VH-VL binders against Putative transcriptional regulatory protein rrnAC0199. Designs and how they scored, part 13

Target 1, 159 residues: Putative transcriptional regulatory protein rrnAC0199, of Haloarcula marismortui (q5v5e2)
Amino acid sequence: MDERIDPDELLAAVGFDADESVLTRRQAEVLALREHDIRQSDIGELLGTSRANISSIERNARENVEKARQTVAFANTLTAPVCVDIEAGTDIYDIPPTVYAACDEAGVEVNYGSSNLLQLIDDAVDGAIQQDTVQVPLRIDVTNDGVVHVRGQSAERTE

## First folded at step 7 (VH-VL)

Design s16 (framework fv_lutikizumab)
Fold by ESMFold2-Fast, scan of step 7:
Structure s16 (fold): chain C 159 residues (1-159), chain A 119 residues (1-119), chain B 107 residues (1-107)
Amino acid sequence: as target 1 above (159 residues)
Amino acid sequence: EVQLVESGGGVVQPGRSLRLSCSASGFTFSRYAMSWVRQAPGKGLEWVAYISGSGGYKYYPDSVKGRFTISRDNSKNTLFLQMDSLRPEDTGVYFCARYGYRWTYFDYWGQGTPVTVSS
Amino acid sequence: DIQMTQSPSSLSASVGDRVTITCRASQSIRSWLTWYQQTPGKAPKLLIYAASSLESGVPSRFSGSGSGTDYTFTISSLQPEDIATYYCQQYYSFPYTFGQGTKLQIT
C-alpha cells in the first residue's frame, strides 16, 4: 500500500471545490483514492477512520453522484432534439438501432457506437441492464451535437 | 502503466473445454469494457467476445455463440473466457483487449495466449 | 454482419514513399472505424480511431479519412519501422468486424 498519496494534492490536481460540488470534501477524497485503486482499509488508515466508515462514505458519495447525474439529465431532456423512451423488459440489443433511427429522423449525428451506448446506459443507471434486458424504464436524450444522456424514469403517477 | 496479462492457453482435443484469464492492472478495471480477439495462424483478427464494464451485458459473434462465455471479476481485476465444445477452427492466438471508456476502440492489448485445438 | 474489405492485400514501397490503404464497409458505419498496426508475433497497436483521430503517441505521418462506406489510411513518408500488417475495424454494429489486413513490405 502506498501511503505517499496525499489526498489534498490529489483533490487539488483535479480542481475539486466542495462549494460547487454535491460531494463533501471527505466523500471526494474517498472517491479519488478509490479511483487510484486504494483499498478501503488503506484509505481508513490514511484518513484516520475505520474501513466500515470508508465503505459508508463511498456508498453515500456514489448515491450523491447518481442523484446529480439524474438532475443534469432531466435539465438536458427539456432541450434535447431527440428523446427515446425505453420500457423495462426491452432487449438491450434493440436499443442502439432505436436510438440511431430516431437520430436519423431528426438529422442528428450520434457519436456513440452500439457498445459505447450500452456502456453509457449501464454506467448512468445502476442495475439498468441485467441478463441482456433493461430492468427499469429509461429515457435517452441526444443533443444536437450527438451527446447522449441517460436517466432512469420515475414510475408514472396515476391521477 | 496499463498492463493486460493473459494465461490459460494450451493444446486441447476437439470437444474439450479451456478457460482463459486476463489480469488487468494500471487502471480502474470496472470502468472499461473488455473483449477477446483471436487470430488464427497466418490469418487476420477476429473479434470473439465483448463484456461491459459492470458485466451487465455481453455479446458474441455467431461463430462462438452458445459455446464461449465471457465473464469478469471486478474485485480481482480479472477477465475470463470459458471456451466449451472447442473446434479445430478455434485454433489461434487469443488477445485480451480494453475498450476506451467513451470510445469503442481497442487502446490496449495483452500479449496473446496460444490455443491449439487438434485431434 | 458488416463486411470490411481492404485493398490492397499486400503492398511494397520504398522508404520515404506515400502509402495509401483503403477499407470499404458493406454498409454505412458513420466513421466509426479504427486502424491498427501489427508487427509479426506482437499484439496490434491502435493508430487511428473514429476514422481520422490520431491516437496519442502515434507519429503524425499516419492519418485517416473517410466516412460512410469508404475509408483511407495514409502514411505520408514511409519509415523502416512501418513494416507491418495494417487492419481496419468497424465498431458501428455488433459483431465488430475487421478487414482482412494489408501486409506492407519495404523494398
Scores: ipSAE 0.006, ipTM 0.515, lowest interface PAE 10.6, mean pLDDT 84

Design s17 (framework fv_lutikizumab)
Fold by ESMFold2-Fast, scan of step 7:
Structure s17 (fold): chain C 159 residues (1-159), chain A 122 residues (1-122), chain B 107 residues (1-107)
Amino acid sequence: as target 1 above (159 residues)
Amino acid sequence: EVQLVESGGGVVQPGRSLRLSCSASGFTFSRYAMSWVRQAPGKGLEWVAYISGSGGYKYYPDSVKGRFTISRDNSKNTLFLQMDSLRPEDTGVYFCARYHTGYLRWTYFDYWGQGTPVTVSS
Amino acid sequence: DIQMTQSPSSLSASVGDRVTITCRASQSIRSWLTWYQQTPGKAPKLLIYAASSLESGVPSRFSGSGSGTDYTFTISSLQPEDIATYYCQQYYSFPYTFGQGTKLQIT
């Protein structure tokens, strides 16, 4: 065991605050020590518990991280008052007016100009724009504070 | 200005208890790990206890383990050492010391108090 | 426990002399060694950390070096105010252990 490693110092270095986190302090300690390649048995010795208990704590910590990630994704979906689906073959010059019209209807202010919106699309989805047309289906979400997210959409599978 | 001031030392019979205090000022006490280090008359330095900034981790050498307890009250900027089952060999000056900052479990002592004397005699 | 063997136990030197004190660890401690100065009746004062790094405000005549298990502390030109006992300490592993000290006197 590397007795030089102090969980309090590791957590302080990354600014961990249990009051702000879904992780308990003990869960954060175990994750931080594991990221330093400390074995579960050595962590158990360091923290005064069994290897089996450390394994359980690590599993619960990783489950909490996954749940937090899903919660953020859900919340982001709820706070996007504007959702615009763009079909493959759409003329790129029709996209900004479509987004702006949807934002106006929803009462959302967006601070991106037309060229900036098209650049966002090109940057977010590789090969999305060719010969002034959209090559793959896109979804454009705009949050209440005017943040634009662009993602490609998978084509439906049919038999 | 960082200051550490120890108190609570005195003369006590073998087998009895003493509680030492260390009052800290000039820095955010809760962010620093602390230790107690002792020195027997005419002898060298000996580390006796460690406590992390939060108080969640404590370590002792075998010479005092089970007899001494380190604790802290961050709301009062005070470090404590409860010494039970005292032996003549525990006689010495007790210093509180602050650990330097870092991401390692322990580092070196960057500031020391002036010490408080403890005499265990029959 | 890591044992720190410090030598000599005492030495006497004249103002202006170059003084060296050695410290040997029972196992490798990397560079995780400090040197402290203690005058009688006072708290130890940090001089050197990480084997060779000079603490802020400490005179440049003090220096440290070392490799493997062997470390040295040097005072390049001894001054009257340097009369003290000097201790090495490893902070590589718990329990922290100190050398037994070197009492420096000026003649």
Scores: ipSAE 0.000, ipTM 0.455, lowest interface PAE 18.2, mean pLDDT 83

Design s18 (framework fv_lutikizumab)
Fold by ESMFold2-Fast, scan of step 7:
Structure s18 (fold): chain C 159 residues (1-159), chain A 122 residues (1-122), chain B 107 residues (1-107)
Amino acid sequence: as target 1 above (159 residues)
Amino acid sequence: EVQLVESGGGVVQPGRSLRLSCSASGFTFSRYAMSWVRQAPGKGLEWVAYISGSGGYKYYPDSVKGRFTISRDNSKNTLFLQMDSLRPEDTGVYFCARYSTGYYRWSYFDYWGQGTPVTVSS
Amino acid sequence: DIQMTQSPSSLSASVGDRVTITCRASQSIRSWLTWYQQTPGKAPKLLIYAASSLESGVPSRFSGSGSGTDYTFTISSLQPEDIATYYCQQYYSFPYTFGQGTKLQIT
């Protein structure tokens, strides 16, 4: 490898702190090096381990990031002052007035206009809107600072 | 640089059909909702049709519902308005317009085309 | 539908004058209102969004204010190039509706 990269410098530059993160230092090192387009085999040589071990570390790191993202989303849902359920068959033009009315009742200001809100729904849940009608039940949560989150209400896989 | 260029306008007789096109450039077309807005001679602006970025849903005012159809071809960066059963009151300049976008930005028309004239007359 | 009413429908003013146009919504639109400028034969141009936010590149002599149902658009010192028709538009609820326009002329 003719490229000289120092993982300590990479992590310092982005302010990584393992005590504040769900990632271990090693997981953060692997993710940072991968974002700089370093191959897993080269990372293995740099960090003194096998390519297979680097692959495992990267997989676990990305799983931890996704779990952290889901945890934050869950926590935000619990503290959201506004939660609106939209049934399948609802006319999409009724959605913004319903959301805005719920936000007004809760004293929350929404930072989305009507078309932006409908676009957000269209983008968040693939196939949720066809013609002018909602195809699957939706849940819309609005945080205290006006951030809108949309999800489908279809049953999740249970284990 | 964002550009929207309309075409397809002309003079048609009542009851006939016309299809307008709007060619978009300078932005990722598929990520933006689009509208058609018209203006009758000497009068104000009137919204005509809405389409989402994916094309998944469309909205029309009662004045054109059932007669006009909005559509888009994201692979060609082109917006369309199919106008059927045209009436004299549909006469005007037709503009395509882009809805503002951004994760926490409000919707409004941030860019407009120059318009294409449509005259429905016998 | 939300009805947007502009006042006045037309006005004449001199270069350097302070010009004020008002827009009234038939119900509260919570500041989700834009102001557009249209020169004859051309497309509308966005000047103000969210009732009071100036669009990038728009001269500072243009301003907007208001909340609820009542909104105001002001040109602090009229310039010759400002002669146009001005429209307000609400984007609070579908269908999006425009005011009837205010035609500005120079004397």
Scores: ipSAE 0.000, ipTM 0.502, lowest interface PAE 15.2, mean pLDDT 84

Design s22 (from j4 with heavy chain Y99H H100Y T106S Y107A Y110I; framework fv_lutikizumab)
Fold by ESMFold2-Fast, scan of step 7:
Structure s22 (fold): chain C 159 residues (1-159), chain A 121 residues (1-121), chain B 107 residues (1-107)
Amino acid sequence: as target 1 above (159 residues)
Amino acid sequence: EVQLVESGGGVVQPGRSLRLSCSASGFTFSRYAMSWVRQAPGKGLEWVAYISGSGGYKYYPDSVKGRFTISRDNSKNTLFLQMDSLRPEDTGVYFCARHYTYGRYSAFDIWGQGTPVTVSS
Amino acid sequence: DIQMTQSPSSLSASVGDRVTITCRASQSIRSWLTWYQQTPGKAPKLLIYAASSLESGVPSRFSGSGSGTDYTFTISSLQPEDIATYYCQQYYSFPYTFGQGTKLQIT
């Protein structure tokens, strides 16, 4: 298994360029190997380091991806004609109708079907959905081009 | 004990209406999306209706769209399926089922015992 | 609509045998697939969700694998109580669709 997987070839196949990415090359290598279902211990052997170090690199890589996603979402929020806030406890299947209604009012066309929109929401805020309900507040922004961006929001409440 | 109990099935003539009920117990009903799934005699399973936990979102396949209406009364822990303009091909056992979602995944984790519906003259 | 095709439609096996059933989707469903067991006259029972996750209380002899369009369900050592019809189902998009079922008979 190990000798048949070359991280350099893996990254080249997906067009990774460290100069254009928030990820370091090492972080990208670990994420790509994990996507191929290679265990952290095996990645450690392949890359010549400990499993614990691989675990740390993976965590840092995923944090960098999440920060990049939130940065893009913030930038798009500044120009988005549609902004929808979803409270914790909301039924996830009530979300697409709410988004579509807001887009209709703003004259924005969105090309996501309900299942695609729910998948996008789940992918953007992994672990925030349980038993068809939203576990943390979400913000959904739709650009003039119909591109949907989702991020988790702080649940801070002060009095 | 988590359970679902269907009722309201029977024998009806084509073109008539029938209303099915599903009584839920042992869980917080309003937190779960629900579906109806049917099975014709000797055939496989066919999904026929979906309703979100709040009741705000409903979806149907083309085979029953415009004829069937799913609804729920969360205060009574009851799911309904109103079947209008019934056809012989609607004959089968009707199950209510609970959607369990964990992260990105969903499944029908709890099913009722089914209630038989026969549409014949 | 996404079409789900199971193979075989029926299968005969002996107690202790390894049984394999396959399910093919007409398009990628990203592992959003469940397997159910149904004995005659009873409601279906969830065995596997997310293609490979075993439902709580289900014996470990049942397993699932696959991704994209091709999925496999396996019983590692067939028991008499496993005689049933098995269904795959995609929940990737509406309308939800089931395979036609595989009827398992024990000889």
Scores: ipSAE 0.000, ipTM 0.490, lowest interface PAE 15.7, mean pLDDT 84

Design s23 (from j4 with heavy chain H100R Y102S R104L; framework fv_lutikizumab)
Fold by ESMFold2-Fast, scan of step 7:
Structure s23 (fold): chain C 159 residues (1-159), chain A 121 residues (1-121), chain B 107 residues (1-107)
Amino acid sequence: as target 1 above (159 residues)
Amino acid sequence: EVQLVESGGGVVQPGRSLRLSCSASGFTFSRYAMSWVRQAPGKGLEWVAYISGSGGYKYYPDSVKGRFTISRDNSKNTLFLQMDSLRPEDTGVYFCARYRTSGLYTYFDYWGQGTPVTVSS
Amino acid sequence: DIQMTQSPSSLSASVGDRVTITCRASQSIRSWLTWYQQTPGKAPKLLIYAASSLESGVPSRFSGSGSGTDYTFTISSLQPEDIATYYCQQYYSFPYTFGQGTKLQIT
């Protein structure tokens, strides 16, 4: 009868380990429950705290994830065989051909289709794409394993 | 809970226009890419339109490109599909669907119940 | 466009049977494939994503496997409520494409 979601089961299923993560266990619990579309007020009741505290935890957790992603992107840039700079004003449909050409030249196989590359760019840099045009300068790095990382190049970033 | 509710379907003549809406609730709408998927009577599923979470980019299959326009109003948690120059072959049930991103993967995780569109002369 | 072909187009099986449906892509889609269940008059329901990952709340009798161009969906022990049409879909590249569907019937 009772189908309450268990945060411990969610975290165990994905192999979460707080000692290896930038997230605290509580931050991971909140993110996992939100990914299952549980409202902040209901998470508060489940975890024994206020909705406002859950909102704060979620915001901090997402900021930590974003910082971790940018850190990994920087580290990968130092060793990435492919580095592509995309200027503001570039038509988004020119981006996948540019990345693929650079990868071909470097002998790197990328495992992303064009639509997935564009989605990754939009997801990685908030506000990066508007009306099929790049809004801020981007740097795209591709590792030897074909993993793509995207970062904004401006000192001030759209968040 | 995640809910997607479509509306705006109906019966229209060929060459006319129709605007569909999808009202979203239970999640932060602006953070999710959305699509429209249709299904003709007795047929399979056909993807119709894609829009990113910000609305910054859109994609269409050739069958509807130039005739259909997807848009969203993130302040109202609403997705739209403007259908112009409708043809009998556009007849079907139109579903809105949400994309979830999990690591490298992006896929439809929630669907609305659909709104019927009939294009007949 | 990437074409998705399911086999068989229809299947009859008995309760308790192991049911297998296949999906072939016209080019490699790198495991960017989902499986959906649709009962008549209802919206599709996500069962499997990333070719082999079971969606939360979906019974463990459903599973997916495969890579490259060839993918398989399996129901280990068919239940009456599993009678539906099943669709595969690739989301590797625009335009996103679905298989034609496999209608599962009970004998």
Scores: ipSAE 0.000, ipTM 0.496, lowest interface PAE 13.8, mean pLDDT 83

Design s24 (from j4 with heavy chain H100Y T101R Y102S R104S Y105W; framework fv_lutikizumab)
Fold by ESMFold2-Fast, scan of step 7:
Structure s24 (fold): chain C 159 residues (1-159), chain A 121 residues (1-121), chain B 107 residues (1-107)
Amino acid sequence: as target 1 above (159 residues)
Amino acid sequence: EVQLVESGGGVVQPGRSLRLSCSASGFTFSRYAMSWVRQAPGKGLEWVAYISGSGGYKYYPDSVKGRFTISRDNSKNTLFLQMDSLRPEDTGVYFCARYYRSGSWTYFDYWGQGTPVTVSS
Amino acid sequence: DIQMTQSPSSLSASVGDRVTITCRASQSIRSWLTWYQQTPGKAPKLLIYAASSLESGVPSRFSGSGSGTDYTFTISSLQPEDIATYYCQQYYSFPYTFGQGTKLQIT
């Protein structure tokens, strides 16, 4: 019996849905065929287009996948499940326990030891730590992926 | 090659002071946090002091807090431990250690050979 | 403070034997644990970090495992140069604490 690779059959087998994807159907077809070790020239013949066009479609498809990955990472950073505000004058040794407690409460895993967390603060905000005391108000956000972001906050002036 | 060399140990009477030094070479000293760890004769290891790469923060266990001061001179690639009000229980070999970060993990990856401190009347 | 307890405190084994030592933390340390080897008169040497990751240049006969509060260090086939005291250490929180050590002797 003759056996051939059918793009429609390949996409159906992997459950591709264009309405849910950043890839066009054509981009998905090219990626699926390439994953089955089919040469670009053979894909061109199969899909009725040039090898150069297939090469362009594959490049665009891979770029779209990478952009989607970066977009998800960015969105996860903005919607941090853990937000901790640290006031100026706080003893720095109180900070890691506070962050860990908040992460445990939210079910977020953070793979940073106390010293690394304090180093992140020192690195993120110049002059944030002096003589074991926080010098400026800080906000510490932890993403669902356990990535820690630190930023300084402006203190309101008093008159 | 990473190398850490301690100096400044010796025999002192209780209540006196000693200053230990650790000379670092083979890496960019200012980018690494450093610690001092001691070991009493025939006993295990005890962490004594921590200092960040910039020197911006320091940490001590209660056993030495208020008596010991860790500091660094990044221009000379040197770590220091100023030990005041020494007690017999401070006797031991003092090691300096480099604090390494690999992704989200941290650990001491290099240690000096140690310098002996004896506090005795 | 987190207390680290090692077992056994000492052991004797023959070349080629499989050696296992354990380390228990008084609370969960989430795999933030290292193992060090100390030869008499010398500085400690890092062998394992993150409970199970082998440091570069360390022989593959050394391994670590465990999570939460219970951790294990194994030497699959003991060699003469392995005679030493082995320490676990947690870096989950300040103050950093070490186990009391396990002294390994070769018969």
Scores: ipSAE 0.005, ipTM 0.515, lowest interface PAE 11.1, mean pLDDT 84

